# VHH binders against q96p44r230to412: the designs that were tried, part 20

Target 1, 183 residues: q96p44r230to412
Amino acid sequence: GFDILLGLDVNKKVKKRIQLSPKKIKGYEVTSKVDLSELTSNVFPEGLPPSYVFVSTQRFKVKKIWDLWRILTIDGRPQIAVTLNGVDKILLFTTTSVINGSQVVTFANPQVKTLFDEGWHQIRLLVTEQDVTLYIDDQQIENKPLHPVLGILINGQTQIGKYSGKEETVQFDVQKLRIYCDP
Below, E stands for the ipSAE of ESMFold2; O stands for the ipSAE of OpenDDE; V2 stands for 0.75 times the mean of E and O plus 0.25 times the DockQ between their complexes.

## First folded at step 12 (VHH; framework vhh_lunsekimig_d3)

Design t2 (at its last look DockQ between E and O 0.87; V2 from the best seeds 0.68)
Fold by OpenDDE, look of step 12:
Structure t2 (fold): chain B 183 residues (1-183), chain A 123 residues (1-123)
Amino acid sequence: as target 1 above (183 residues)
Amino acid sequence: EVQLVESGGGVVQPGGSLRLSCAASGFTFSSYSLYWYRQAAGIERELIAAIYSSGSTYYVDSVKGRFTISRDNSENTMYLQMNSLRAEDTGLYYCARREYKYIPGTYETFDSWGQGTLVTVSS
């Protein structure tokens, strides 16, 4: 698997810590002053497998649309993204598509609104070659079909905590952001 | 309003050098990745270099080792140092910023461009 927080050097870039004790860090308080970007090749040197599990533990107050995690092409186009829409309180999953290069899956189940209550929640996206399944706090929310995907290009950037379509950083808290390669 | 203004183009002989500038305004400069494109006559515009918000850079093979992209966040200016220029480098050079928006099923890109600056490499 891949620890995305580690790959993006969040521990070095983010100064504010969320601590359980003086010696135990629970998470990171990401501010708008931080840029959490890294070359994808430094985070995912071999790219991503066709099947994987995205896991994040975060809380946020953002009422706009933002990408918790995204992988961009060299010229800034989204390849993969986990997008939180604070306006409509839905989650979008973007990935590659053999049909038109990109596909966006919308999770608009009422239970998705839970993510926006400003509390800690875990997001899991089980991505396979056929579908993507959203879990929130260990509860299965929805399963959506996927068109066949393409491998990602690794010569662009990986970013977390960005406003959708922009490169400004949102304020949010994060404990875990990880990819598991064996679903 | 997002504005990008290129400058520094001109006529140079093969082997010569030019330094292009892109003055930016209307957005948080330091937050954004920026790109240099060029367009030769009758050819589609092509990405040649990128500098990301992290400071990382990208170059197409044809300019590697000759061109250097850089930025000064304090001046809201991006640069392209072009050395060892070749005739095939002739074209209009554009700086660009890209945004995107998700739409149902996919996304759309929204590019901001300057007016371009002409680089002519000729004997």
Scores: ipSAE 0.502, ipTM 0.779, lowest interface PAE 1.0, mean pLDDT 94
Fold by ESMFold2, look of step 12:
Structure t2 (fold): chain B 183 residues (1-183), chain A 123 residues (1-123)
Amino acid sequence: as target 1 above (183 residues)
Amino acid sequence: EVQLVESGGGVVQPGGSLRLSCAASGFTFSSYSLYWYRQAAGIERELIAAIYSSGSTYYVDSVKGRFTISRDNSENTMYLQMNSLRAEDTGLYYCARREYKYIPGTYETFDSWGQGTLVTVSS
């Protein structure tokens, strides 16, 4: 698996650490002054396949709408994004689409509200060519269909922890943020 | 209130140079990627260069090697150094801050633009 936090140079950019167990588990306290941004060509030089798994473990107190992870076009538009909507307490997934260039999928099952309790939660998104499945804390929540996708353009930025549609950094804690392209 | 003010346009001969400035206020300048667009008569604005919050840059092929985008975060100002100007470079030059908001099924754009600075390349 690929560690997106390391790909964005988290160890140099985030000064504050969280020790989560006596032995080894480490987390990062991302503050508003941190910029976790990198050229997508440096992180994903071959782009992304149409099928992959996204996994993140985080906690946050943010009540606004923010992108946990996003891949932007050259002019700052979302191609892929995992979005936490703290206003409605739902999760959005954005990906490319042959129809109009993009598609935004809403996960609004009541169990999604658990993500917003200020505790640690794992998000897993299993993305295939045909659908996307949301798991929270190892429980399958919803499956939603996808229109056929396009390959991403790698000439823009990949970012972690930004207010949606904006470039200010969200304060949150993260243990894990990874992508798996092959089993 | 977000404000972007372009300056530095003018009339130059082919092969000449100009340096454009974009003075910004009303937001945390260093956090944002910024963009130069140009608009020739009768066509839509086209992206020509970007400078990302990380400091990395992007140029379209028609200006690569001739134009240099830069920023000074202490002055809240972005620049475009334009060298080896050609007649096709004539137009209004805009700086932009790009913003979007999710709506059901998609997103909407809510960009901030300056009023533009005119560049005329004439023989």
Scores: ipSAE 0.739, ipTM 0.880, lowest interface PAE 1.1, mean pLDDT 91
ESMFold2 (binder alone), look of step 12: mean pLDDT 80; pTM 0.770

Design t3 (at its last look DockQ between E and O 0.90; V2 from the best seeds 0.77)
Fold by OpenDDE, look of step 12:
Structure t3 (fold): chain B 183 residues (1-183), chain A 123 residues (1-123)
Amino acid sequence: as target 1 above (183 residues)
Amino acid sequence: EVQLVESGGGVVQPGGSLRLSCAASGFTFSSYSLYWYRQAAGIERELIAAIYSSGSTYYVDSVKGRFTISRDNSENTMYLQMNSLRAEDTGLYYCARKEYKYYPGTYETFDSWGQGTLVTVSS
């Protein structure tokens, strides 16, 4: 698997820490002054497999649309993204598509609203070649079909905590952001 | 309003050098990745270099080793140092910023462009 926080050097870039004790870091308080970006080739040197599990533990107060995690093409288009829409309280999953290059899956289940209660929650996306399943706090929320995906290009950037379509950083807290292979 | 203004173009002989500038305003400059494009006559506009918010850079093969993209966040200006210029480098050079937004089931991309600056490499 891949520790995205580690790959993006969050421990070095983020000054504010969330601690369980003086010696134990629970997470990071990401501020708008931090840029959590890295070349994808430095984070995912071999790209991503067609099947993987995205896992994040975060809390936020953001009432706008923002990308918790995104992999961009060289010219700034999203290839893969986990997007939180604070306006409509839904989650979007963007990935590649053999049909037209990209596809966006919308999770608008009422249970998705739980993510926006400003508390800690775990997002888990089980991505396969056939579908994507959203779990919130270990509860299966919804399964959506996927068109066959393409491999990602790794010559662009990987970013976390950005407003969608922009490169300003949102304020949010994060404990975990990982990709697990071979689900 | 996002504004990008290119400058520094001109006529140079093969082997010469030019330094292009892109003055930006209307957004948080330091947060954004920026791009240089060029368009030769009768040819589609092509991406030639990028400088990402992370500070990393990208170059197409045709300009590697000759062109250098850089930025000065304090001046909200991006640069393209072009050395060892060739006739095939002739074209209108644009700086760009990229955006996108989601719509139901898809996203759309939005580009901000300057007016361009002309680079002519001729003996």
Scores: ipSAE 0.659, ipTM 0.850, lowest interface PAE 0.6, mean pLDDT 95
Fold by ESMFold2, look of step 12:
Structure t3 (fold): chain B 183 residues (1-183), chain A 123 residues (1-123)
Amino acid sequence: as target 1 above (183 residues)
Amino acid sequence: EVQLVESGGGVVQPGGSLRLSCAASGFTFSSYSLYWYRQAAGIERELIAAIYSSGSTYYVDSVKGRFTISRDNSENTMYLQMNSLRAEDTGLYYCARKEYKYYPGTYETFDSWGQGTLVTVSS
């Protein structure tokens, strides 16, 4: 798979590290002063396939709405996004759509609220041409249908850890943020 | 309150140069990507250049090589250096900051715009 953190040059941009001694897993403390943004053409030069798996492991205290990961158009609109809504404690997935250019899928199963307990959690989104399935900590939570998608444009930015619709960086901790193209 | 103020427009001969400024306030300037748009008479305004928070830039083909977008984060100001101006560059030039919000099933845009500065290229 592809490591999004490495693709956004996390080792240069994030100085603070977290050592999780019981597991020997190291993470990154992303502060509000860090900008994890890069041209999408440098991160995904061939775009994304119609089917892929997104995997992230993070913890956060943010109570607002923020994009864990997003791929924007040249004029700053979401083409793909994984959004954590701390107000309602739900997860949103945004992708392209032939119908309206984009579509936003809501995962509101009560078990999604677990993501907001300030602990470490793994999010896995299995994206196919027909649907998207959310797993939290290896448990399948919900499956939602997708309208037919369009390919993404790579001439804008890919970003990690931004407030919804804004460009200020969210304070959060992350261990893993990856794309696997062979689901 | 987000405020964007363009300046530097005027009348210039073909082949001439102008430098536009966009003074910004009401937000953390260095965190945001900023955009120049232009609107010729009878046409919808169009994106012509962007400067991202990372410092990377984007230009449409019609201005690439002639226009240069830049920013000075210490002065909260974005610039557009326009060289080799042509009659078809005539129009109102706007700077913009982009914003969106999620709603059930969709998102909506809430962009901020300046008032525009007029560029006229004629002899």
Scores: ipSAE 0.786, ipTM 0.899, lowest interface PAE 0.9, mean pLDDT 91
ESMFold2 (binder alone), look of step 12: mean pLDDT 81; pTM 0.781

Design t4 (at its last look DockQ between E and O 0.89; V2 from the best seeds 0.78)
Fold by ESMFold2, look of step 12:
Structure t4 (fold): chain B 183 residues (1-183), chain A 123 residues (1-123)
Amino acid sequence: as target 1 above (183 residues)
Amino acid sequence: EVQLVESGGGVVQPGGSLRLSCAASGFTFSSYSLYWYRQAAGIERELIAAIYSSGSTYYVDSVKGRFTISRDNSENTMYLQMNSLRAEDTGLYYCARKEYKFIPGTYETFDSWGQGTLVTVSS
């Protein structure tokens, strides 16, 4: 697996820490003044397999649309993104596609609105070659089909905590952002 | 409103040098990756160099070692130093800021472009 917080050097870039639990799990208070970007080749030197699990634990007050995690092409286009839409209180998942290069899947089940209650929540996305399944706080929410994917290009940037389509940093708290490649 | 203004183009002989500038306004300059594109006659605009918000750079093979992209965040200006110019470097040079928005099923692009500055390499 890949620890995205480690890969983006969050422990050096984010000054503010929080104690999350009695088990001494630490989190990061990300401010709008921090840039959490890194070359994808440094984080995912061999790209990502077609099947993987994305796991994050975060809380936020943002009511706009923002990308919790994204992998961009050399010219700034999304190849992979996990997007929190605070306007409609839904989650979007973007990945590559043999059709037109990318595809965007919408998770609009009413239970997704829980993510926007300003509390800590775990997001888990189980991505396979055929579909993607969303879990929130260990509850399966929704499964959506995928068109066949392409491998990612690693010559652009990987970023966390950005307003969608923009490069300003969202203020949010995070304790975990990981990719697991072993289903 | 995002505005990008290129300058520094001109006529130069092969082997010569030019330095292009891109003055930017209307956004938080230091937060954004910025791009140089080139458009030669009869072809579409092509990316030639990028400078990412992190400070990392990217160059296409045809300009590696000859062109250097840089930025001055205090002056909201990006530069392209072009050395060892060749006839095939002739074209309009644009700076760009990239933007996208998600729509059902996909995304749309809303890139910002300058008006371009002409570089002519001829003997």
Scores: ipSAE 0.812, ipTM 0.907, lowest interface PAE 0.7, mean pLDDT 91
Fold by OpenDDE, look of step 12:
Structure t4 (fold): chain B 183 residues (1-183), chain A 123 residues (1-123)
Amino acid sequence: as target 1 above (183 residues)
Amino acid sequence: EVQLVESGGGVVQPGGSLRLSCAASGFTFSSYSLYWYRQAAGIERELIAAIYSSGSTYYVDSVKGRFTISRDNSENTMYLQMNSLRAEDTGLYYCARKEYKFIPGTYETFDSWGQGTLVTVSS
């Protein structure tokens, strides 16, 4: 698997820490002053497998649309993204597609709204070659079909905590952001 | 309003050098990745270099070792230092900023471009 926080050197870049005790860091308080970007080749040197699990633990107050995690092409287009729409309180999953290069899956289940209550929640996306399943706090929310995907190009950027389509960093808190390769 | 203004183009002999500038305004310059494109006559516009918000850079193979992309965040200006210029480098050079937005079922892209600056390499 891949620890995305580690891959992006969040521990070095983020100054504010969320601590359980003086000796234990619970997470990171990400501010707009931080740029959490890295070359994808440095984070995912071999790209991503066709099947994987994305896991994040975060809380936020953002009422706009932002990408919790995204992998961009060299020219700045999203290949993979986990997007939180604070306006409509839905979650979008972007991935590649053999049909037209990209596909966006919308999770608009009413239960997705819970992500936006400003509390800590775990997002888990089980991605396979056939579908993607959203879990929130260990509860299965919804399963959506996927068109066949393409491998990602690794010569672009990997970023977390960005407003969608922009480079400004979103203020949010994060404990975990990880990819597991064996779902 | 986002504005990008290229300058520094001109006529040079093969082996010569030019330094292009892209003056930016209307957005938080330091936060954005920026790109240099070029378009030769009768050829599709092509990405040749990128400088990301992280400071990392990218070059297409044809310009590696000869071109250097850089930025001065204090001046809101991006640069392209072009050395060892070749005839095939001739073209209109553009700086660009890339954006996208999600719509139901997909996303749309919208890019900002300058007017371009002409680079002519000829003996």
Scores: ipSAE 0.676, ipTM 0.851, lowest interface PAE 0.6, mean pLDDT 95
ESMFold2 (binder alone), look of step 12: mean pLDDT 79; pTM 0.771

Design t5 (at its last look DockQ between E and O 0.89; V2 from the best seeds 0.73)
Fold by OpenDDE, look of step 12:
Structure t5 (fold): chain B 183 residues (1-183), chain A 123 residues (1-123)
Amino acid sequence: as target 1 above (183 residues)
Amino acid sequence: EVQLVESGGGVVQPGGSLRLSCAASGFTFSSYSLYWYRQAAGIERELIAAIYSSGSTYYVDSVKGRFTISRDNSENTMYLQMNSLRAEDTGLYYCARKEYKYWPGTYETFDSWGQGTLVTVSS
């Protein structure tokens, strides 16, 4: 798997720590002053497999639309993204598509609203060649079909904590952000 | 309002050099990736270089080793240093900022462009 926080050097870039004890870091408090971006080739040198599990543990107060995680093309278009819509309290998953280059899956189940209660929650997205399944705090929420995907291009940027369509960083807290390649 | 203004274009002989500038306003300059495009006559506009918010850079093969993209965040200005210019480098050069917006099932892209600056390489 891939530790995205490690890949983006969050430990070096983020100054504020969330601590369980003086010697134990629980997570990171990301502020708008930090830019959590990295070349995708440095994070995912071999790209991503068609099937994987995205796992994040975060909390936030953001009431706008923002990308918790995104992989952009060289010219700044989203290839893969996990988007939190604080306005409608829904989650969007963007990935590639053989049909028209990209597809966006909307998870609008009422249970998705729990992500926006400003508490710690775990998001898991089980991505396969056929579908994507959203789990929140170990509960299966929804399963959505996918069009066949394309491999991602790795010559662009990987970013976390950005307003959607923009490159300003949102304020949020994160403990874990990982990709597992063997779902 | 997002504004991008290119300058520095001109006529140069093959092997010559030019430095293009892109003055930006209307957004937090340091937070955004920026791009240089060029468009030759009768040819589609093409991306030639990018400088990301992280500071990393990208170049198409045709300009690697000859062009250098850079930025001065204190001046809200992006640059393109062009050395060893060739006739095929002739064209209108644009700086750009990229945005997108999600819609149900898809996203829409929104690009900001300047008016461009003309670079002519001829003997």
Scores: ipSAE 0.665, ipTM 0.846, lowest interface PAE 0.6, mean pLDDT 95
Fold by ESMFold2, look of step 12:
Structure t5 (fold): chain B 183 residues (1-183), chain A 123 residues (1-123)
Amino acid sequence: as target 1 above (183 residues)
Amino acid sequence: EVQLVESGGGVVQPGGSLRLSCAASGFTFSSYSLYWYRQAAGIERELIAAIYSSGSTYYVDSVKGRFTISRDNSENTMYLQMNSLRAEDTGLYYCARKEYKYWPGTYETFDSWGQGTLVTVSS
């Protein structure tokens, strides 16, 4: 698997750590002053396969709409994004599509609202060529179909923790943010 | 309100140089990636260069090696140094800030643009 936090140089960029016990440090406090952005060609030089697993563990107080993770085109448009909508308490997944260039999948099952309780939660998205499945805290929540995807373009930026459609950094805490290439 | 104002356009001979400026206000300049676009007569605007918030840059092949994008965050200004200008570089040059919002099933763009500055490359 690939650690996206390390790919964006989190250890140098984020100074504040979250201590969970006297002997264990498990997380990073991302503040509004931090810019977790990197050229996608430096993070994913061979792109992403059509099938993969995204896993993140985070907590946040933000009530607005923000992208936990996104891969942008050269002109700043989303190709892949995991979006937390704090207004409606839903999760959006954006990926490429042979139809219309992109597709946005909405996860609005009532159980998704648990992500917004300010506690630590694990998000897992199992992305295949045919569908995407959302798991929250090891519970399968919802499966949604996907239209056929295109490979990503790697000539733009990969970012973590940005307000959706904007470039200001969201304040949140993160322990894990990884992808695994063969679900 | 977001404001972008281009300047520095003019008439130059082939092989000449110009430096364009884009003065910005109404947003946190240092947080944003910024873009130069060009529009020749009868053609859609085309992206020619970007400078990302990290300082990394992108150029289309037709200008790479001849144009240099830069920014001064203390003056909220982006620049485009254009060298070795050619007749096909003639056009209206815009700076842009990108924005989008999600809707069910899709997203929409709400980009901000300047009025443009005209560059004419002619003998």
Scores: ipSAE 0.695, ipTM 0.867, lowest interface PAE 1.4, mean pLDDT 91
ESMFold2 (binder alone), look of step 12: mean pLDDT 79; pTM 0.770

## First folded at step 13 (VHH; framework vhh_lunsekimig_d3)

Design u1 (at its last fold request DockQ between E and O 0.94; V2 from the best seeds 0.88)
Fold by OpenDDE, fold request of step 14:
Structure u1 (fold): chain B 183 residues (1-183), chain A 123 residues (1-123)
Amino acid sequence: as target 1 above (183 residues)
Amino acid sequence: EVQLVESGGGVVQPGGSLRLSCAASGFTFSSYSLYWYRQAAGIERELIAAIYSSGSTYYVDSVKGRFTISRDNSENTMYLQMNSLRAEDTGLYYCARKEYKYVPGTYETFDSWGQGTLVTVSS
């Protein structure tokens, strides 16, 4: 698997820590003054497998649309993204598509609103070659089909905590951001 | 409103040098990756260099070792130092900022472009 927070050097870039105890860090308080970006080749040197699990634990008060995690092309287009829409309180998953280059899956189940209650929640996306399944706090929310995908190019940037389509950083808290390989 | 203004183009002999500038306004300059494109006559616009927010850079193969992209965040200006210029480098050079918005099922692009600056390499 891949620890995205580690890959982006969040421990070095983010100064504000959320303490679990005096000796243990629970997470990071990301502010708008931090840029959490890295070359994708430094985070995913072999790219991503066809099937994987995205796992994040975060809380936020953002009322706009923002990308919790995204992998961009060399010219700044999204290849893969997990997007939180604070306006409609829905979740978007972006990935590649052999049909027209990209596809965006919308999870608008009423249960998705839970993510926006400003509390800690776990997002888990099980991505396969056929579909993507959203879990929130270990509860299965919804399964959506995918068009066949293309492999990602790794010569662009990987970023977390950005307003969608822009490169300003949102304020949010994060404990975990990881990719698990799913055989 | 996002604005990008290129300058520094001109006529130069093969082997010569030029330094292009891109003055930016209307957004938080230091937060954004920026791009240089060029368009030769009869050819589609091509990406030639990028400087990302992290400080990493990209160059298309044809300009590697000859062109250098840089930025001065205090001046809201991006630069392209072009050395060892060739006839094939002739074209209109653009700086760009990329942007996109999600729409149902996909995303749309909203790139910002300058008017361009002309570079002519001829003997």
Scores: ipSAE 0.921, ipTM 0.957, lowest interface PAE 0.5, mean pLDDT 96
Fold by ESMFold2, fold request of step 14:
Structure u1 (fold): chain B 183 residues (1-183), chain A 123 residues (1-123)
Amino acid sequence: as target 1 above (183 residues)
Amino acid sequence: EVQLVESGGGVVQPGGSLRLSCAASGFTFSSYSLYWYRQAAGIERELIAAIYSSGSTYYVDSVKGRFTISRDNSENTMYLQMNSLRAEDTGLYYCARKEYKYVPGTYETFDSWGQGTLVTVSS
C-alpha cells in the first residue's frame, strides 16, 4: 500500500508523537500550525485507479466539519475527500462523477456516530467502480452506489486535516492513513 | 470580512511588463492558496495562475514562462509579475480566495474576489 502521511512528509512536518504504550510510539499529533499539503503530482503522479481502499486510524475532538483527506483540482475544488461532519456526526465521501463532475455520498448510519466519541477508530473505505463501502473498526456499516467516475487531475493539492472548504488545519491525532490501489 | 484588492494594472506596449498586487485582509493569509484570474472582453473569467498554501505554483500554458505568481505572507500580499506581454493578455485581472461547502449530493462555492485591475496591451 501507499502511506499518504509519508507522501505528505509527515515526519518532517509533525514534531509531536503519541506514545501508545510504554514500548510503542506510533501516532502523530497534528496541530493547527501544521500544513500537510503537497502537490498531487508529487504524491500520486499516475493519479488514482477507479478502485482502491482508503484506511485511516485517528482520534479527534473536533466538532466542526473537516476533511481527513482530500484531493483538490487546480482551482481548489474537491475531487476526492473523506469528510468527518462533527455537527451531524456523519461521514461524507466525495469522488469524481461523469454526470456532474463530482458526487458526494453520505454515510449516516447511527453506528457512524462512534467515530465522534474522541477515541481511536479505524475507517476503511472500499471504493469500486460501482460503489463505496464504509467499515468502522472492521465492521461493515453501509454500502452506497457510485455514478461512474472520472480520473483525477493531478495539478492541484493533496491535503490532510483541513476544515471542509477551507485551508486551516484541524487539530487531531493520526496513526495510519494509507491507500491500497491493487487490493 | 474577507477583502481582496488588486492594483498595478495599466496600459503597456507589447513586450512590456507589469506587476500586479493583491492586498488581502480578513483571513489567515498564509494558510490559503490564492489565484489570479483574467477576463477578456466577451469571454468568461479564466484561471491563469495559482500559488498554493504549500508554496507550489500552477500556470496555464498560455502564460508559462512569462508570468510569475508570488506572495509575501508578512505583508498579506500576492503578486503577479507579467513579462513579455501580448495583446491577448488584455483584460481585467482578479485575485481570488476559494471556499466551498458540502450540500446534499455535491458542494457549493463561496469564493471571494477582488474588484479587478485592468491591463491593456496596445501599441
Scores: ipSAE 0.811, ipTM 0.901, lowest interface PAE 0.8, mean pLDDT 92
ESMFold2, look of step 13: ipSAE 0.790; ipTM 0.899
ESMFold2 (binder alone), look of step 13: mean pLDDT 79; pTM 0.768
OpenDDE, look of step 13: ipSAE 0.875; ipTM 0.933
ESMFold2, fold request of step 14: ipSAE 0.796, 0.783; ipTM 0.900, 0.893
ESMFold2 (binder alone), fold request of step 14: mean pLDDT 80, 79, 79; pTM 0.771, 0.766, 0.768
OpenDDE, fold request of step 14: ipSAE 0.918, 0.919; ipTM 0.955, 0.956

